# VH-VL binders against UPF0179 protein Maeo_1037, part 34

Target 1, 145 residues: UPF0179 protein Maeo_1037, of Methanococcus aeolicus (a6uvu3)
Amino acid sequence: MDKRITLIGSKIAKTGNEFIYCGVLEECSECRFKKICHDGLIVGKRYRIVSVRSAKHPCIAYGDGVKVIEVEPSNNFTILIESKKALEGLTLSHSDIQCNNILCKYYNLCHSEGMPEKYKIMELHEKIKCPKGNSLIKATVSTIN
Short names: E, the ipSAE of ESMFold2; O, the ipSAE of ESMFold2 at other seeds; V2, 0.75 times the mean of E and O plus 0.25 times the DockQ between their complexes.

## First folded at step 19 (VH-VL; framework fv_nezutatug)

Design i6 (from i2 with heavy chain Y54H; at its last look DockQ between E and O 0.91; V2 from the best seeds 0.75)
Fold by ESMFold2 at other seeds, look of step 19:
Structure i6 (fold): chain C 145 residues (1-145), chain A 122 residues (1-122), chain B 107 residues (1-107)
Amino acid sequence: as target 1 above (145 residues)
Amino acid sequence: QVQLQESGPGLVKPSQTLSLTCTVSGYSFSSGYYWHWIRQHPGKGLEWIGSIFHSGDTYYNPSLKSLVTISADTSKNQFSLKLSSVTAADTAVYYCARDWDEGDHPYYMDVWGQGTTVTVSS
Amino acid sequence: DIQMTQSPSSVSASVGDRVTITCRASQDIRTWLAWYQQKPGKAPEPLIYEASTLESGVPSRFSGSGSGTDFTLTISSLQPEDFATYYCQQARSFPPTFGQGTKLEIK
């Protein structure tokens, strides 16, 4: 497994948490910790926190400071897929669900960030009640790269 | 309304490539989801060979994967099966089929072709 | 691969009889099971999707039930046109697989 060291806000620095790396903030451009925080992370890629060091460090972007964390790429996601495409064990080419309802409780599952071009369906879960009437099923998928 | 018809040579020699075409009428290939090839050996049950999704992705039975190629020609409303290095064990009736159009789950077959018999012998 | 086992392999029955055919999956397939009917010399035709949903135009004497690993197809009053071979097929997991068939013939 390839692991990497970075820093994240102390309140969200918890083993098992996942995040999507969004890039360098404007406020961080002249920060003395910039290299440790950002080097080696890929914008848009999902990471899972595997360990957290207890010491806090000051940070301009995080008011309660940051902690050093160890992360690894997260290959497994839960997403929503059109039910008529979804058979367990298939590798699908990713396609977006056209829906702009950002207030929907399923929005992040329909518009999961950091999705690869192709993914394998590992397990199908329940169908959901889409407010728009789309026929969608919740699935755990993995990257195949 | 929808009809599927298999076509191709009924006799193929061992080690050659079996090539079949399914012609779709009354329905557009691009409107469907998955399109399937299935075969039935003499006096035996059904074996799924593989499928093609309307956008071109293909899926093959793992027991046959190195031997099978499925492709589509959307301009002719057709999809095709090639099975390489055939033996007498590939003698069967070959069917094409459409994925269930009105359902909400894949890999059910709602429309089947009439079937075409392929014999592999010297 | 998920193995599908049908029983009986054949059944002999008279017109008007009630017939039950079973299909067992080697692991849980929820309700993702179809039934097909195949008459001699013809292609299979769909009867039932999702364990219990009749295909359009299928007579109501056909019914399906079950979930998980055990499924049944029932013909409540057998008609002459029902003598055929019946196959179940799972759609839970790639690759899709069929039962070996149950031949229904005249006693």
Scores: ipSAE 0.696, ipTM 0.887, lowest interface PAE 0.9, mean pLDDT 87
Fold by ESMFold2, look of step 19:
Structure i6 (fold): chain C 145 residues (1-145), chain A 122 residues (1-122), chain B 107 residues (1-107)
Amino acid sequence: as target 1 above (145 residues)
Amino acid sequence: QVQLQESGPGLVKPSQTLSLTCTVSGYSFSSGYYWHWIRQHPGKGLEWIGSIFHSGDTYYNPSLKSLVTISADTSKNQFSLKLSSVTAADTAVYYCARDWDEGDHPYYMDVWGQGTTVTVSS
Amino acid sequence: DIQMTQSPSSVSASVGDRVTITCRASQDIRTWLAWYQQKPGKAPEPLIYEASTLESGVPSRFSGSGSGTDFTLTISSLQPEDFATYYCQQARSFPPTFGQGTKLEIK
């Protein structure tokens, strides 16, 4: 199985949530949980939370503490893509959505970190109302790289 | 205003390569999204052959994939179709088409060329 | 591939008649369907996008409806210039596919 045990901030420790592992932070260099928190994860790889243990533990990087989670690699995830490019079943070359609005509620879907060079559109969902007027559609995509 | 025109040989021998060029006028190839090739067999319906995205990515009908190459020459405002190892089954009218430019969904064709008849002699 | 089936294969009608052509998809395509008109000896021309949106310059006697798997093209009062073959085309999933066509003839 590809499942791994790790720790993540309590606020985002929810089954179904995804994250990109960014490596060991400076604040974590001397942390007693360093091995459990970071062992077995690949920098830049996307993971999905499969289960969450309720107990909180102190963490210098997360003010509300961390929870133990079980994760698996995520090959399918949700992003926003330009509607005019999006036909189900196509493999697209990644390109930026030209928007720098960090306060937008869709920001993380438009600027997903760890995007591969190419991705396949597995399923199209609803179009969204972009505050800047971009024509965007929510899609489940698969990493091909 | 926008016009597409196919050009190429009307007669091709079996096992040879069919080569067609679509010339775009009144609009820049680089301003569009997808650009398509479609064919129509005698007395039959339409078959999508493939497309090219303005940045160069290509997509081919799986039934034709190993035989088809689509390319573009942006400086000439043209895109081209090559179909290798042709047989009599490739006899058809060939059209080029632009993806619907003003819409918000791909793979609708809004401007078609006049079509060019290609016969593969048996 | 999503298969598109048109009915009828041909229809004979008189000027002024209401004509309905149907298109059925083998899978749900939501409203991602186009209709094209092809007059004899000419290239196809767009009529309708997104199941029901008329292309610019298309007469209002043409209308489209449907979602999911069942779609219709209606000509409310047939005119002589409507003598043509009509094709539906799905744009839900790769590769795009066309119906086999419906030939509309004046009787």
Scores: ipSAE 0.688, ipTM 0.886, lowest interface PAE 1.1, mean pLDDT 87
ESMFold2 (binder alone), look of step 19: mean pLDDT 90; pTM 0.930

